# Ledger of designs, part 26: VHH binders against Probable cyclic pyranopterin monophosphate synthase (moaC)

Target 1, 244 residues: Probable cyclic pyranopterin monophosphate synthase (moaC), of Pyrobaculum aerophilum (q8zyf8)
Amino acid sequence: MIVDISKKPDVFRYARASANADVKKCNTAVAAKAATVASRYLPFLHPLPLSATAWCKDGKFYVEGIAHWQTGVEMDVLFGVLVGLLGSGAVKIENLRVEIKQKQTTPPIIENVNTSEAPITREGDLVASAYGRMKVVNLDIVKNPVEKGHPIYAAQTAAALNAKRLCELLGGPCPSVQHFKIEIITSDSVEVRTFIKARDITPAPEALFSAGVALLTIWDMIKKYEKDENGQYPYTYISELHLD
Key: E = the ipSAE of ESMFold2; O = the ipSAE of ESMFold2 at other seeds; V2 = 0.75 times the mean of E and O plus 0.25 times the DockQ between their complexes.

## First folded at step 18 (VHH; framework vhh_gocatamig_d2)

Design y6 (from x4 with A50G; at its last look DockQ between E and O 0.86; V2 from the best seeds 0.00; counts 0 for: pae E 3.5 > 2)
Fold by ESMFold2 at other seeds, look of step 18:
Parts: sequence; structure tokens; C-alpha cells
Structure y6 (fold): chain B 244 residues (1-244), chain A 118 residues (1-118)
Amino acid sequence: as target 1 above (244 residues)
Amino acid sequence: EVQLVESGGGLVQPGGSLTLSCAASGFTFSEYDLAWYRQAPGKKRELVAGIYSGGSTLYMDSVKGRFTISRDNAKNSVYLQMNSLRAEDTAVYYCARDSGYDEYFDYWGQGTLVTVSS
């Protein structure tokens, strides 16, 4: 389910997310845009009027966002980082995490300077696979229904739907997907592996995207149990996401 | 003021049982989800069991079948029945209330120590 927020107050919500990746060019416009529409891709997010900014520094990619709204913005900015890095040509992403989230009674200042937009070029084979790993404290929750539904089944469905939709965010043609597989297992972490075959152009970005969406969907569904008493995520993050 | 007070901890031999209680005050108890967490020395605080306001329950695999969470809305209390205790269950156990406004546990008790000696 999408949680009932009808009684939650509007408060200024802020979050900043980051990840490590080695990319030649940072596609900050794609990241900021993706964050603003994340609820169209992550199935249990509430829509909200997000303002977002993205930047790169010292091998890290950052997205921060604010909204005056009933829900926090951390999942939206995590999604922005994921998509921004894929739009920047990343094939390996590490430590995708929430650096901080906050609620405020006064508006935070954020200035929008998202001016590096371009379609990506694609390199790779017509068959691609990706691996992702997410560290969580409460691993067993992932294997059981929670109030929002079953995290693994929801993640599998969200990944399959999203495997065909990355190009909506990046521009250019979508791969003609001929086959998609996903496996999610719980070892000492949540691990995902995706496999995509496409007819015409490499689906390598989509393999990464669908793996990332699966992990973010699980994260969103279990986040109640992962946050500490200050509402932060000291131990929950996507430690690695890469092509095989 | 919101208050959560745990009791029932103590020293017990392996295979033994304990019942933890958490008395709640300062809020409309029946409207909130409650949970038990535990923290062993040098470890992260981890969820043990949860109970939704509607009564549905959730258990970590390490305690499933051995522990039972329950609530009594008339007494504003949540309980953890702990059976077949093992050394690995040694920890400080915390009662926590889910926020009605955000998705996290915003109020925590002071904890009660459970020691399971070999």
C-alpha cells in the first residue's frame, strides 16, 4: 500500500544523497529532473513538489532536495543520484546512501543550477547483467510482508516495469527488451542480479537501473525499521551496483 | 509526555523463559505501532518483533517460534514473551513507539537487560 499520510503536517523536508562513481562527465540535469519525478518510478513513494540540485565533487555525485510537504524526500534524492550516474555513463556505483535528512520549520535555501543535460551514448553488448548489494540492519524483514506489501515481490515487479523506462529519464530510444530476469537473495545483505536481452541497443544502463530500482523499492518498504531515533540511516545503504 | 517503561529483564539460564513488559503513557496507545528492539554489546540495535496498531505481528527469523509479541490496549502495554532463550539473546531490550507522522520509531524506553548465561 501507499501509506495514508492525510493527517501528516506539511513541513520543510530536506535530504542529501550521494554515491561514489568514476565518470567523465556529470549529468546533473538528469539527476535533478529524475529526483522530481521519482514517485512515477518507485511505486510506493508519494508525489511531492520537490526542488532538487545535483553536483559532482572528488569522485562523488550528490543530489539534494527540498519540499514543503507531508513526506520526506530521501528516496527521491537517492533515485536522482542513481539516474544521474547512469546518465553520466557510470558502470559501477558504490555507497549510494542518504547523507542526511532533516525537517525544518523555515525553508532551507537551495539554488537550482542544473545546466549539464545531454543524451548519453551507449556502449556494450545486447545482453547485459548487473549486480547490486544493499546493507540493511533488519535483513529478515525483507523476506516477510510489511505494511506496504512484500518487499521482494514488489521489488521484482518494480524492476521489471522500470527496465523499459530508463530512456524516459535519459532521452534517446528505449532498448527493445526481449527478456528480463531478476533474482533477489538475502545473505548477509540484500543482493540483486538482473539480466536483460535487447534487440537493438545495449540495455547495460537498464540492467543497472532495474537492479537499483529493486533495492530502492525494498529500502522504501522497510525504511521505518532501518532509521534510528533521529530518523537517519547510519547503517543502510547500497554498497555496490555494477555491471557483470 | 510520552513515556515507555520496560520491565521484566534479568538473569536466566539457557532454555529458560522471561516476559518483558512495556508500560506506555502520554499518547493514544491503540493508534500506534510498537516494537521491541535489542542491542548486544558491540552490535547494532536490531529489531526483534513488531506489533501493528491493528494487531498484526512481525518477527525476525532469529526469534520466530520462540518469542511472542502482544499488546493490551486496555492496559497501554506491550509484551514480549521470550521462550527457549539462548546465549545469543543476551542484550538490552528496548520498547519503541512508531511515529504517527514519519516512518521511524520516535520514542524509546531506557531498556531492560536480559542476560542468558551458559
Scores: ipSAE 0.382, ipTM 0.738, lowest interface PAE 3.1, mean pLDDT 88
Fold by ESMFold2, look of step 18:
Parts: sequence; structure tokens; C-alpha cells
Structure y6 (fold): chain B 244 residues (1-244), chain A 118 residues (1-118)
Amino acid sequence: as target 1 above (244 residues)
Amino acid sequence: EVQLVESGGGLVQPGGSLTLSCAASGFTFSEYDLAWYRQAPGKKRELVAGIYSGGSTLYMDSVKGRFTISRDNAKNSVYLQMNSLRAEDTAVYYCARDSGYDEYFDYWGQGTLVTVSS
């Protein structure tokens, strides 16, 4: 279920997300664009009129966004970081997290950094696997239905659909997916592995993307229980996401 | 003013039962989701059980089959029936109300202590 927000008032919503990754050039234009359309890819996000910007500094990639709207924007900016890093050629992403989210009565200040594009090149084999790990406070809730649906089943479905959709965001020739598998395990964290076979173009970015989408879908479905009293995520984040 | 007041905690032997109550005031109770959390010394506060405004429930695996969450909209109260109590259930139990906006619990009671010991 997409939560009923019909009675919520509009307020200014702000969030900033970040991740660590070692990339040579930062595709911040792709990150900002991806954040604005995240609701088309993460199945339970509400559409909203997001303004977003992105930058990288000292081995970190950042996306921040604002909307004057009924819902928060933290999942949208997390998605922007994920896609921006994939568009920057990242093969290992660490500590993808919400740094802060806020609501306020006046427009927040967003840094006016010029966004940049980097050429998107694909290197890798026609079979790819990825691994991701997300730290959560309430691990058991992942294994049970919530009002939005079953987190694991929703994540599996979202990942499969999105395995074919990264190039909508990045551009260029798209892999023709021949096979997709996903395994989600709850241990001391939520762990995901994805496996993709494609015929002409390496699906390595898609393996990573689908793993990230699975974890973000779970996060979105359980976020009510993961936030603290101030609406922040002190303990919930994607600790690692990398190609196998 | 929104208030949540827990009661019903106490000392109980392993295998025993307790019923926790949370009396709510200052809001339209039937329109909100409610939950029980607990916190043992030195541990993170963790979800125990939740009940949606529509009546659906959820439980953590560690309490499923032993605990039952319920609500009485006429009495503005949410309850936690705790059966087959174990030493690891020892904690301060809190009731909490959904913010109504951003999908988090923004109002919390002061807690009630449950101690399970021989």
C-alpha cells in the first residue's frame, strides 16, 4: 500500500543523504535527476515536486532535496545518491544513510553547486552479482507483513522490475536481461544478493542497482519503526553495497 | 496535550502473565496507530508489537504467540497481554503514538517496569 496522505498538510521538507565511494568523477546531474523521479522506481513513495542538488567532497557523495509537500523526502535523496554513484562508476558503496531530515515553515537553503555529468561507460562480464547489507533496529519486522505489505516480497518484486530500468536514469545502451535472481536474508542485518545474466552489455550496474532498490524498498516499508522520536535514523543505513 | 500513561508493570515469575495498559488523552485515539516498545538496561529500545488504526496487528518474532496487543477505542486505551513471560522480557515497556505525519512515533509514555525473576 501507498500510505494515505490525503489529510496531511504541506510543509517544507528537507533531507540530506550521503554515501562513501571512491569515484574519479562525480555524476551529480544524474543524482539530482534521479532524486526527482525516485517515486517512479521505489514502489511505495509518493510523487512530489522535489528540488534536488548533489555534490561530492572528500570521498563522500551527497544529495539534498526540498519539497513543499505532504511527505518527507529522505527516501528520494537516498535513491539519488545510489543512482548518482552508479552513474559515477562506483562498484563499492559504503554507509548510504540519511544525515538529517527536517520540516520547517520557511524554505530551507539548498547549496547552489553546479551539477556535472560524467561519461557513463560499462565494463564487466555478462554475468554479474552484487551484495548489500543494511543495518536496522527492528530486524524481525522485515520478516512480517506491515500495513504497506510484506517487506521481503515487495523488495524482491521492486528489484526485479528495476533490474531492467537503470538505463532510463543513466542513458546509453541497455542490457537485455536474460535472468535475474535475488536472495534476501535476515541475520544480524538485512543482507541481499542479486544475480543477473544479460546478453550483449554487462549488467554489473544493474546488479548493484537492484540490490540497492531492494534494501531501499525494505527501508521505506519499515521506516515508521526505524525512526527515533525526532524522526531521524541514527541506526538505520546501508552499510555496504558492492559487486561480487 | 497529548498524554500516554502506562500501567500494569511489576515483578512476576517466569511463565507468568501480566497485562499492560496505556491510557491515552488529548487526541482522536481511533485515528492513530499505537505500539509497545521495550528497553532493557544497556540495550536499544526495540519494537514489541504494533496495532494500526484499522485494527491490524504486528508482532516481533520473540513475542509472537505469547503477547497480544489490543485497543479499546471507547476507553482510549491500548493493551499488551503478556503470557509465558521469560527472563529476557525484563524491560521498561513504553507505549507510543504515531506522529500522524511522517511515519514515526512522536509521543511516548514514561514507561512501566516489568521484571521477570525467580
Scores: ipSAE 0.347, ipTM 0.719, lowest interface PAE 3.5, mean pLDDT 89
ESMFold2 (binder alone), look of step 18: mean pLDDT 83; pTM 0.832

## First folded at step 20 (VHH; framework vhh_gocatamig_d2)

Design r1 (from y2 with E103Y; at its last look DockQ between E and O 0.88; V2 from the best seeds 0.00; counts 0 for: pae E 3.3 > 2, grease 26.8 > 24.2)
Fold by ESMFold2 at other seeds, look of step 20:
Structure r1 (fold): chain B 244 residues (1-244), chain A 118 residues (1-118)
Amino acid sequence: as target 1 above (244 residues)
Amino acid sequence: EVQLVESGGGLVQPGGSLTLSCAASGFTFSEYDLAWYRQAPGKKRELVAAIYSGGSTLYMDSVKGRFTISRDNAKNSVYLQMNSLRAEDTAVYYCARDSPYDYYFDYWGQGTLVTVSS
């Protein structure tokens, strides 16, 4: 379920997320935009009036966001990093994490840096597979229903729906999906594999996107238990996400 | 002022039982989720069990079937019944309450030590 926040007051909320990826030119405009619409793609996020900024430096991609609202913004900026890297042509993403989140009574200051666009490119076969791994502290909770529902079943559903929706965020031609499969297992971490067949256009970005969405959906559903006493995520992050 | 005070820890033999209590004050107890966490020396703090405001419970696999979390809204208290204790259950146990503004446990007690040793 989408948790009842009707009694929560507005406060200023800030978060910054990052990931490592080796891309030639960063699509920061699509990252910032994706963060602002993340609640349309991650099924249990509340919509909010987010302002977002993205940049890249030294092999890392960053998204920051602020809102004056009832809910935090860390999942929105994580989604922005994921989509921004896919829009930048990344085939391997590492250490997708929340660097910091803050709650304030006064407006936070966000440094607005230059934004850039890169044209999206699609290279690869009409059959694609991706793998993702997320580190969590409380692994057993992933296997059990929580307040928002069952994390694994919700992630499978969210991934299947989202496998068809990346082009809404990136623009350009969309692959015609012919088959989608997802496997989620819990070992010493949460692992996901996605498999997708498409007709005329490689679905390689969609394999990565659906795997990332599955992991972010699980993260969102368990985040209550993953945060430390300061509301931070010192041990929870997506360690790797790549094409097979 | 929110306060959570744990009690009931101590030294116990393997196979024994203990009941931990957490007395809460400074908030409308029945409206909040409560949890027990534990931290062994040199380890990360980990969730043990949670009880939602509606009464539903959640257990980690390591304690499922041995531990029972419960709440008494009339006494503003949450309990952890620990049975069939093992050496690996040795830790400081913390009571925690969820945040009214965010989705995490932000109010914590001082903890009560449980030692399971021959």
Scores: ipSAE 0.394, ipTM 0.756, lowest interface PAE 3.2, mean pLDDT 88
Fold by ESMFold2, look of step 20:
Structure r1 (fold): chain B 244 residues (1-244), chain A 118 residues (1-118)
Amino acid sequence: as target 1 above (244 residues)
Amino acid sequence: EVQLVESGGGLVQPGGSLTLSCAASGFTFSEYDLAWYRQAPGKKRELVAAIYSGGSTLYMDSVKGRFTISRDNAKNSVYLQMNSLRAEDTAVYYCARDSPYDYYFDYWGQGTLVTVSS
């Protein structure tokens, strides 16, 4: 379910997310935009009026966001980092995490920056596979229904739908998907593998995107239990996400 | 001001039972989710069980079938019935309430110690 937030007060919300990736150019425009529309792609996120900024520095990609609203913005900025890196041509992403969340009763300040972008290019085979791994504290809960629904089933559904929707975010032609398969297992972490076959153009970005969406969907569904008493995620992050 | 006070901890033999209680004040109890967490020495604090404002419950696999969380909205209290206790259940147990500003548990009691040992 999309949780009932009607009784929560509006508070200024800030979050910053980051990941490590080796990319030649940074598509910060697509990252910031993706963050603002994340609720259209991650099925249990509440819509909110997000302002977002993205940048690259020293092998890291950052997105930060702010809203005056009833819900936090950390899942939105995580989604922004994921999409921004895919729009930057990343084939390997490490340590996708929330660096900090903040709540304030007074307005925080976020700088408007000029964003840069790189054109999307698609090179690769018509069959692609990706792997992702997420560290969580409460592994058992991932295998069971929670308030928002069943994390594994929701992640599988969200991934399949999103495998067809990345081009809405990046632009350019969409792969004609002929087959999609996803496996999610819980070992000492949450692991996902995606497999996708397309008719016409490589679906490699979609393999990564669907794996990332699966993990972010699980994260969103269990986040109530993953946060510490200060609302931070000291032990929860996507440690790796890469093409096979 | 929100306040959560746990009680009922103690020493018990393996296979024994305890009931933990958490008395709450300073908020409209029936509208909030409550949870029990525990922390063993040298380990991360982990979820044990949660009970939503609507009454549905959630249990970690390690305690499912042995522990029961319940709430009494008239007494502003949440309980944890612990049966078939094992050595690995030894921990400080904390009562927690969800945040009015965000989606997590940010109000915590001081904890009550449960020791399972022969």
Scores: ipSAE 0.392, ipTM 0.747, lowest interface PAE 3.3, mean pLDDT 88
ESMFold2 (binder alone), look of step 20: mean pLDDT 82; pTM 0.833

Design r2 (from y2 with Y101W; at its last look DockQ between E and O 0.84; V2 from the best seeds 0.00; counts 0 for: pae O 3.8 > 2)
Fold by ESMFold2, look of step 20:
Structure r2 (fold): chain B 244 residues (1-244), chain A 118 residues (1-118)
Amino acid sequence: as target 1 above (244 residues)
Amino acid sequence: EVQLVESGGGLVQPGGSLTLSCAASGFTFSEYDLAWYRQAPGKKRELVAAIYSGGSTLYMDSVKGRFTISRDNAKNSVYLQMNSLRAEDTAVYYCARDSPWDEYFDYWGQGTLVTVSS
């Protein structure tokens, strides 16, 4: 369910997200764009007028965003980091997390600009698998219905839909998906495996994307219980996301 | 002023029972979700159970079947019935109320200690 926000006031909402990845060149333009449309891909996000900036520094990829609006922007910027790294050719992503989120009465200063592009190319097998792991404080909540629905079932559906939609963000050519499989289990963390078969071009980015979308969908659905007293995520993050 | 005051903690032998109470004031109690969290020495504060304003409940696997959360809107109180207590249930237990405008628990009580030991 999309939570009722009709009575929430507009305030300036800021978040910064990051992840570690070893990429040759950063596609910060794709990241910033993806953050602004994240609500089209993560099913329980409200649309909002996000301003987003992305950059790379010292092996980390960053997205920050601001909106004067009724909803927080942390899931949007997390999505921006995920897509930006896929658009940068990443095959291994570590520590995808919210560094900070804030509510403010004045506009924050967003210092970086979105000027960088990277090649979006596809090389690899027509069969791809990905693995993702998310650390959560309250692991068992993932197996229980919450206000927004059942996290695992929602994540499976969101991942399947998104496996066919990454091209909207990265641009063509698009793999002709012939088969998609997802497995979500809870051990000491939330673990996801995705499997994609395509007819024509490698679906490796889609395997990673769908795994990331599954984890972000779960995160969004349980975030009420994951935040600390200050509304931050000190212990919740996607620790790894990589091709098998 | 929002207040949450926990009571009912104490020393209990393994297999025993306790009922925790949380008296709430300063807000329209029936409109809010409530939760019990706990924190053992050296560990992170963790969710135990939640009860929504509509009455439905959520339990962590570690307590499911042994603990029951309930609310009494006439008394502005939320309760945690703890049965079949184990040593690992030893912790300070906190009552918490959800934020009306953000998705987290923003008001917390001072806690009540539950000790389970022989």
Scores: ipSAE 0.346, ipTM 0.727, lowest interface PAE 3.5, mean pLDDT 88
Fold by ESMFold2 at other seeds, look of step 20:
Structure r2 (fold): chain B 244 residues (1-244), chain A 118 residues (1-118)
Amino acid sequence: as target 1 above (244 residues)
Amino acid sequence: EVQLVESGGGLVQPGGSLTLSCAASGFTFSEYDLAWYRQAPGKKRELVAAIYSGGSTLYMDSVKGRFTISRDNAKNSVYLQMNSLRAEDTAVYYCARDSPWDEYFDYWGQGTLVTVSS
């Protein structure tokens, strides 16, 4: 279920997310846009009027967001980082995390940076596989139904749907998906493997995207139990996400 | 203003039982989810069990079948019945209330110590 927020007050919500990735050019426009529409892709997010910015610095990709609204924006900016890096050609992403989230009664200042675009270039085979790993505090929660539903089953469904939807965010030609598989296991972390076969265009970005969406869907569904008493995520993050 | 006060901890033999209680005040108890967490020495604070405002429950695998969380809205109290206690259940147990403003547990009690030892 989408949690009932009807009685929550509007306050200014801020979050910043980041990840490490080695990319030549940062597609920060795609990242900022993706963050504003994240609720259309992560199935349990509430829609909100997000303003977002993105930038790269010292081998890290950042997305920052603000909304005057009833819900926090950390999942939206995490999604922005994921999509922005895919739009930047990343094949390996590390330490995708929430650096900080805050709420306040007055508007926060966010950076006024110019965004940049790059055309999406697709290189690779017509069969792609990806692996992702997410660290969680309470692994057992992932294995059990929570208020929002069963995290693993929801993630499998969200990933399959989203494997066909990345081109909505990146633009350009869309792969015709011929086969999709996903495996999610809980070892000492949450691990995901995706496999995609496509007809004419490499689905490598979609393999990464679907794996990332699976992990972000799980994260969103369990986040109530993952946050510390200050509402932060000191121990929850996607440690790696890469093509095989 | 919001207060959560745990009680019922103590020393118990393996295989024994304890009931923890958490008395809540300063909020409309029936509208909130409650949880028990625990922290053993050298470990992170971890969820034990939760009970939603609607009455449904969530248990960690390590305690399923041995622990029961319950609530009494008339007494503004949440309970943890702990049976078949094991040495690894030794920890400080904390009662926690969800946030009305965000999705996390924002208020925590001071904790009550449970020691399971021969």
Scores: ipSAE 0.322, ipTM 0.712, lowest interface PAE 3.8, mean pLDDT 89
ESMFold2 (binder alone), look of step 20: mean pLDDT 81; pTM 0.818

Design r3 (from y2 with S99N; at its last look DockQ between E and O 0.80; V2 from the best seeds 0.00; counts 0 for: pae E 3.2 > 2)
Fold by ESMFold2 at other seeds, look of step 20:
Structure r3 (fold): chain B 244 residues (1-244), chain A 118 residues (1-118)
Amino acid sequence: as target 1 above (244 residues)
Amino acid sequence: EVQLVESGGGLVQPGGSLTLSCAASGFTFSEYDLAWYRQAPGKKRELVAAIYSGGSTLYMDSVKGRFTISRDNAKNSVYLQMNSLRAEDTAVYYCARDNPYDEYFDYWGQGTLVTVSS
C-alpha cells in the first residue's frame, strides 16, 4: 500500500545518493529529471515537489534532492542515480547508496550545480540479462508481508511494469518487449536476475533498469527497519548491478 | 523527555526462559509502534520483533515460535517473552520506539544483557 501520510508535517528534507560507474559522459539532466518523477515508477513512493541536482566526479555519480514536504526524498534520489547512469551508458553500477539524509525545520543551505545532457546510447543484443545484489540488515523481512505489502511480489510486478517504461525517461526509440523474466533470491543478500527479449532494439538498459527497480522497490518497502537510530542507511545499499 | 528502560536480562542456561520488560515514559504510549532489537558482540544491531500500535506483530525467522512480543498500554510497557533460549540469543537487547512521522526507530533504551551459556 501507499502509506497514509495525511498527518505528517512538512519539513525540509534533503538526501544525497551516489554510485560508482565507469562512464565517459555523464547525463546529469536525465538523472535530475528522473528523481523528480520517481514516484511514477517506484510503486509505493508518495508524489512530492522535489528539486534535484546531479553531478559526477572521480568515477562516482551523485544526485541530491530537496523538498519541503511530508516524506523523505532518499528513494527519489536513488532512482535518479540509477536512471542517470543508464542514460550515461553504464553497463555496470556499484555501491548505489544513500550517502546522507537530513530533516530540518529551516531551509537547508546547498550549492547548486549545473546539469548537462549526454547522448543516450543503446548497444547490445535483442536478448539481455542483468544481475543485481543488495545488502540489507534484516533479510528475513524481505520474505514476509510488511505494511506496504509483500516485498518480493511487489518487486516482481514493479520490475515487469518498468521494463516497458525506461524510454519515458531516456527518450528515443523504445524496445518492443517480447518476453520478460525475473528471479529474486534471498539467501545472504537480496539478489535479482532479469531477462528480457525485444523485437527491434536492444533491451540491455531495460534489463538493468528492471533489476534496479526491483531492488529499490524492496528497499523502499523495508526501509523503516533498515535505518539506524539517526535515520541513516550505514549498511543498506545495492552493491552491484550489471549486465550478464 | 522520551525514555525507554529495559530490564529482565541475565544469565540463563540453554533451553531456559526469560522475560524482558521495557518501561516507557514521555510520550503517548498507545499511539506508537515498539520493537526489540539485539546486538551480539562484533555484530550489527538486528531486529528481533516488533509490535504495532494496533497490536499486530512481526518476528524475525530466528526467533519465531520461541519469542513473543506483547504490550500493555495501561502500564506503558512492552515485553519480550523468550523461551527455548540458545547460545545464539546472547546479546544486548534494546527496546525501540517508532517515529510515526518518519520511517525509522528513533528512540532507544540503554539495553539489557542476556547471556545464554552453560
Scores: ipSAE 0.358, ipTM 0.729, lowest interface PAE 3.2, mean pLDDT 88
Fold by ESMFold2, look of step 20:
Structure r3 (fold): chain B 244 residues (1-244), chain A 118 residues (1-118)
Amino acid sequence: as target 1 above (244 residues)
Amino acid sequence: EVQLVESGGGLVQPGGSLTLSCAASGFTFSEYDLAWYRQAPGKKRELVAAIYSGGSTLYMDSVKGRFTISRDNAKNSVYLQMNSLRAEDTAVYYCARDNPYDEYFDYWGQGTLVTVSS
């Protein structure tokens, strides 16, 4: 379920997320927009009035966000990084993580950077597979019902629903999905593999997106147990997400 | 001020039982989720079990079927009944309270040592 936040006060909440990826040009406009609508795609996020900005530097893609609201913004900015990199043509993403999250009673100052747009292009086969790995502190929680539900089953459902929805965020030509499959296992980490067949247009971005959505859904459902005493994530991150 | 005080640790033989208690004060106990964590020598602190304010429970696979977490809102206490103890259960056990505003465990007890040895 969506956790009851009715008693939480509004405070200014800030987060910055990043990932490593090789892209020619970064699609920061798509990233910022995706962060502001993340709750429409990650099923357990509370809606909030997020302001977001994104930038690239030295092989890393960044999104930061602020809101004066009842809930934190770290999952929203993580989603922004994921979608921004997919909109930038990334086929391999590493170390998708929360760099810092904060709350305060006065407005934070976020970095003002010029946003850019790059048209999405789609190159790849009509059959695509993706692999993702997320490091977590509490592997066993992933296999057990938590307050919000069962993480694996929720992630499988969220990924399947989202496999056809990336075009809402990226625009342009959209694949006609003919088949979708997802496999989630726990070993020393949480591992996800997605498989998509499409008719006329490569579903490679959707394979990555669905894998990322699955991992972020699990992360969101277990995040209470993943944070340290300061509310940070020193050990939780998506270490790799790539096409097979 | 918020306080969590654990008790009930000690030395026990393999196969034995212990009950840990955590007495809470300084907050409206019934509105909070509580958890037991443990830290074995040379290892990171790990979740053992949690109990939500609504009464639902969560157990790690290593303790499922052997440990039972419970709460008594009238006594502001959370308990961990540990049965069929193994050497691997040797650790300092901590009681923790969630932060209702930021969704993480922000208050911790001092810990109580459980030693399982023959």
Scores: ipSAE 0.345, ipTM 0.709, lowest interface PAE 3.2, mean pLDDT 87
ESMFold2 (binder alone), look of step 20: mean pLDDT 82; pTM 0.820

Design r4 (from y2 with S53H; at its last look DockQ between E and O 0.94; V2 from the best seeds 0.00; counts 0 for: pae E 5.1 > 2)
Fold by ESMFold2 at other seeds, look of step 20:
Structure r4 (fold): chain B 244 residues (1-244), chain A 118 residues (1-118)
Amino acid sequence: as target 1 above (244 residues)
Amino acid sequence: EVQLVESGGGLVQPGGSLTLSCAASGFTFSEYDLAWYRQAPGKKRELVAAIYHGGSTLYMDSVKGRFTISRDNAKNSVYLQMNSLRAEDTAVYYCARDSPYDEYFDYWGQGTLVTVSS
């Protein structure tokens, strides 16, 4: 379920997310755009009028966003980082996290950066698999229904749908998916493995994307219980996401 | 101002029972979700149980079947009935209320100590 926010007031919402990845060029345009449409891909996000900016520095990829709206923007900017890195050709992503969230009645200052765009190149086999790991405080919640639904079942569905939709965000030809499989395991963390077969174009980016979407869907569904008393995530982040 | 005041903590033997209470003021209690958290020495603060404004409940596996969260909207109070207590339940227990602006628990009580001695 999309949580009822009908009585919440508008305030300025700011968030910045980051991840580590080794990429040749940063596709900041794709990242910023993906953040603005994240609610079309992560099923329980509320739509909102997001302004987003992305940049790379010293091996990190950043997205920040602001909105004057009823809901926070941290999931949107996390999604922007994920898609931006995939659009930059990343095959290994580490420490995808929320660096900070803020809410206030006064407009936040957002730093403008160059938005650049590099076309994605699709190289690799027609069979791909990916692994992702997310650190969470409350593993038990992941295994049980919450107000938004069952986190694991929702993540499996969101990942399967999104395995076919990354090309909407990146552009170019879409892989014809022939098979998709996902496994989600709760050990000392949340672990995801995805497997994709495609007919004509490598689905390697889609394997990573669907794994990331699964983890972000779980994160969104449990976030109420993961945040500390200041609304921050000191212990919740996607520690690794990579091709097998 | 928002206030949450926990009470009912104390020393109890393993297998015993205890009821925690949290008296709330300064907000429209019936419209908010409430939760109990706990923090044992050397551990992170962790969720124990939550009760939504609509009355449905959520429990962590470690307490499911032993603890019951409930609310009384007429008394602006949330309760935690703790049965079959174990040494591992020893912690400071905190009452928390969700945020009106965001999805997290933004107001916390000062806590009440529960000690289960083996």
Scores: ipSAE 0.422, ipTM 0.768, lowest interface PAE 2.9, mean pLDDT 88
Fold by ESMFold2, look of step 20:
Structure r4 (fold): chain B 244 residues (1-244), chain A 118 residues (1-118)
Amino acid sequence: as target 1 above (244 residues)
Amino acid sequence: EVQLVESGGGLVQPGGSLTLSCAASGFTFSEYDLAWYRQAPGKKRELVAAIYHGGSTLYMDSVKGRFTISRDNAKNSVYLQMNSLRAEDTAVYYCARDSPYDEYFDYWGQGTLVTVSS
């Protein structure tokens, strides 16, 4: 379910997220756009009027966002980084994390930096598998129903639906998905593997996307318990996300 | 001013029991979710149990079946009944309230020490 936020006040919400990736050019326009529509893809995310900016520096990809709204924006900007990197041709993403989130009653001043946009490139293979790992403090919560539902079952559903929908964000032709399989396990972290069989177009970006969406859905559902007393995530992040 | 005051900690033998209490003030208690966290020396603070304003509960696997969280809205209090205590339960236990504005626990008590030692 989408949690009832009707009693929460509007305040200025800010977040910045980042990840490491080996990309030659950065598709910052796709990242910023994806952040603004993240609630259409992450099933429990509340819609909000996000303003987002993206940039690359020193091997890292960044998205920051601001909204005057009832909910925080960190999951939206995380989604923006994920999609922006996939739209930049990334096949390996590391350390996708919230660097900071804030709320305040006055508008924050954000630095707008120069951005660049890179085209999308895909390989012609028909089968892909991806792996992702997320560090969390409270692993037991992931394995049990919480107020919002069961994190693993929600992630499996969100991943399956989203395996078909990355092309809506990136533009261009969509793989015809013939088979999708996902495995989510918990050990000392949350691990996900996705497998996609498709025709005509390689589903490699979709394998990465669906794995990322699964982890972000779990994160969103357990975030109440992962934040410290200042509302920050000192120990929760996606440590790796890559093709097998 | 929001206040959460824990009590009931102490020294207990393995296999023993303790009841922790958390007295709340400064907010409409019945409308909020409450949780118990603990922090052992040299370890990160971890969730133990939570109780939602509607009364449903959540337990970490390490304590399920041994600990019971409960609330008394008339007394503005939340409790943690700890049974079959083990050495690894030794920690400072904190009571926490959810934030009215964000999804995290924003108010914490000062903690009460539980030591399980033979």
Scores: ipSAE 0.207, ipTM 0.701, lowest interface PAE 5.1, mean pLDDT 85
ESMFold2 (binder alone), look of step 20: mean pLDDT 82; pTM 0.820

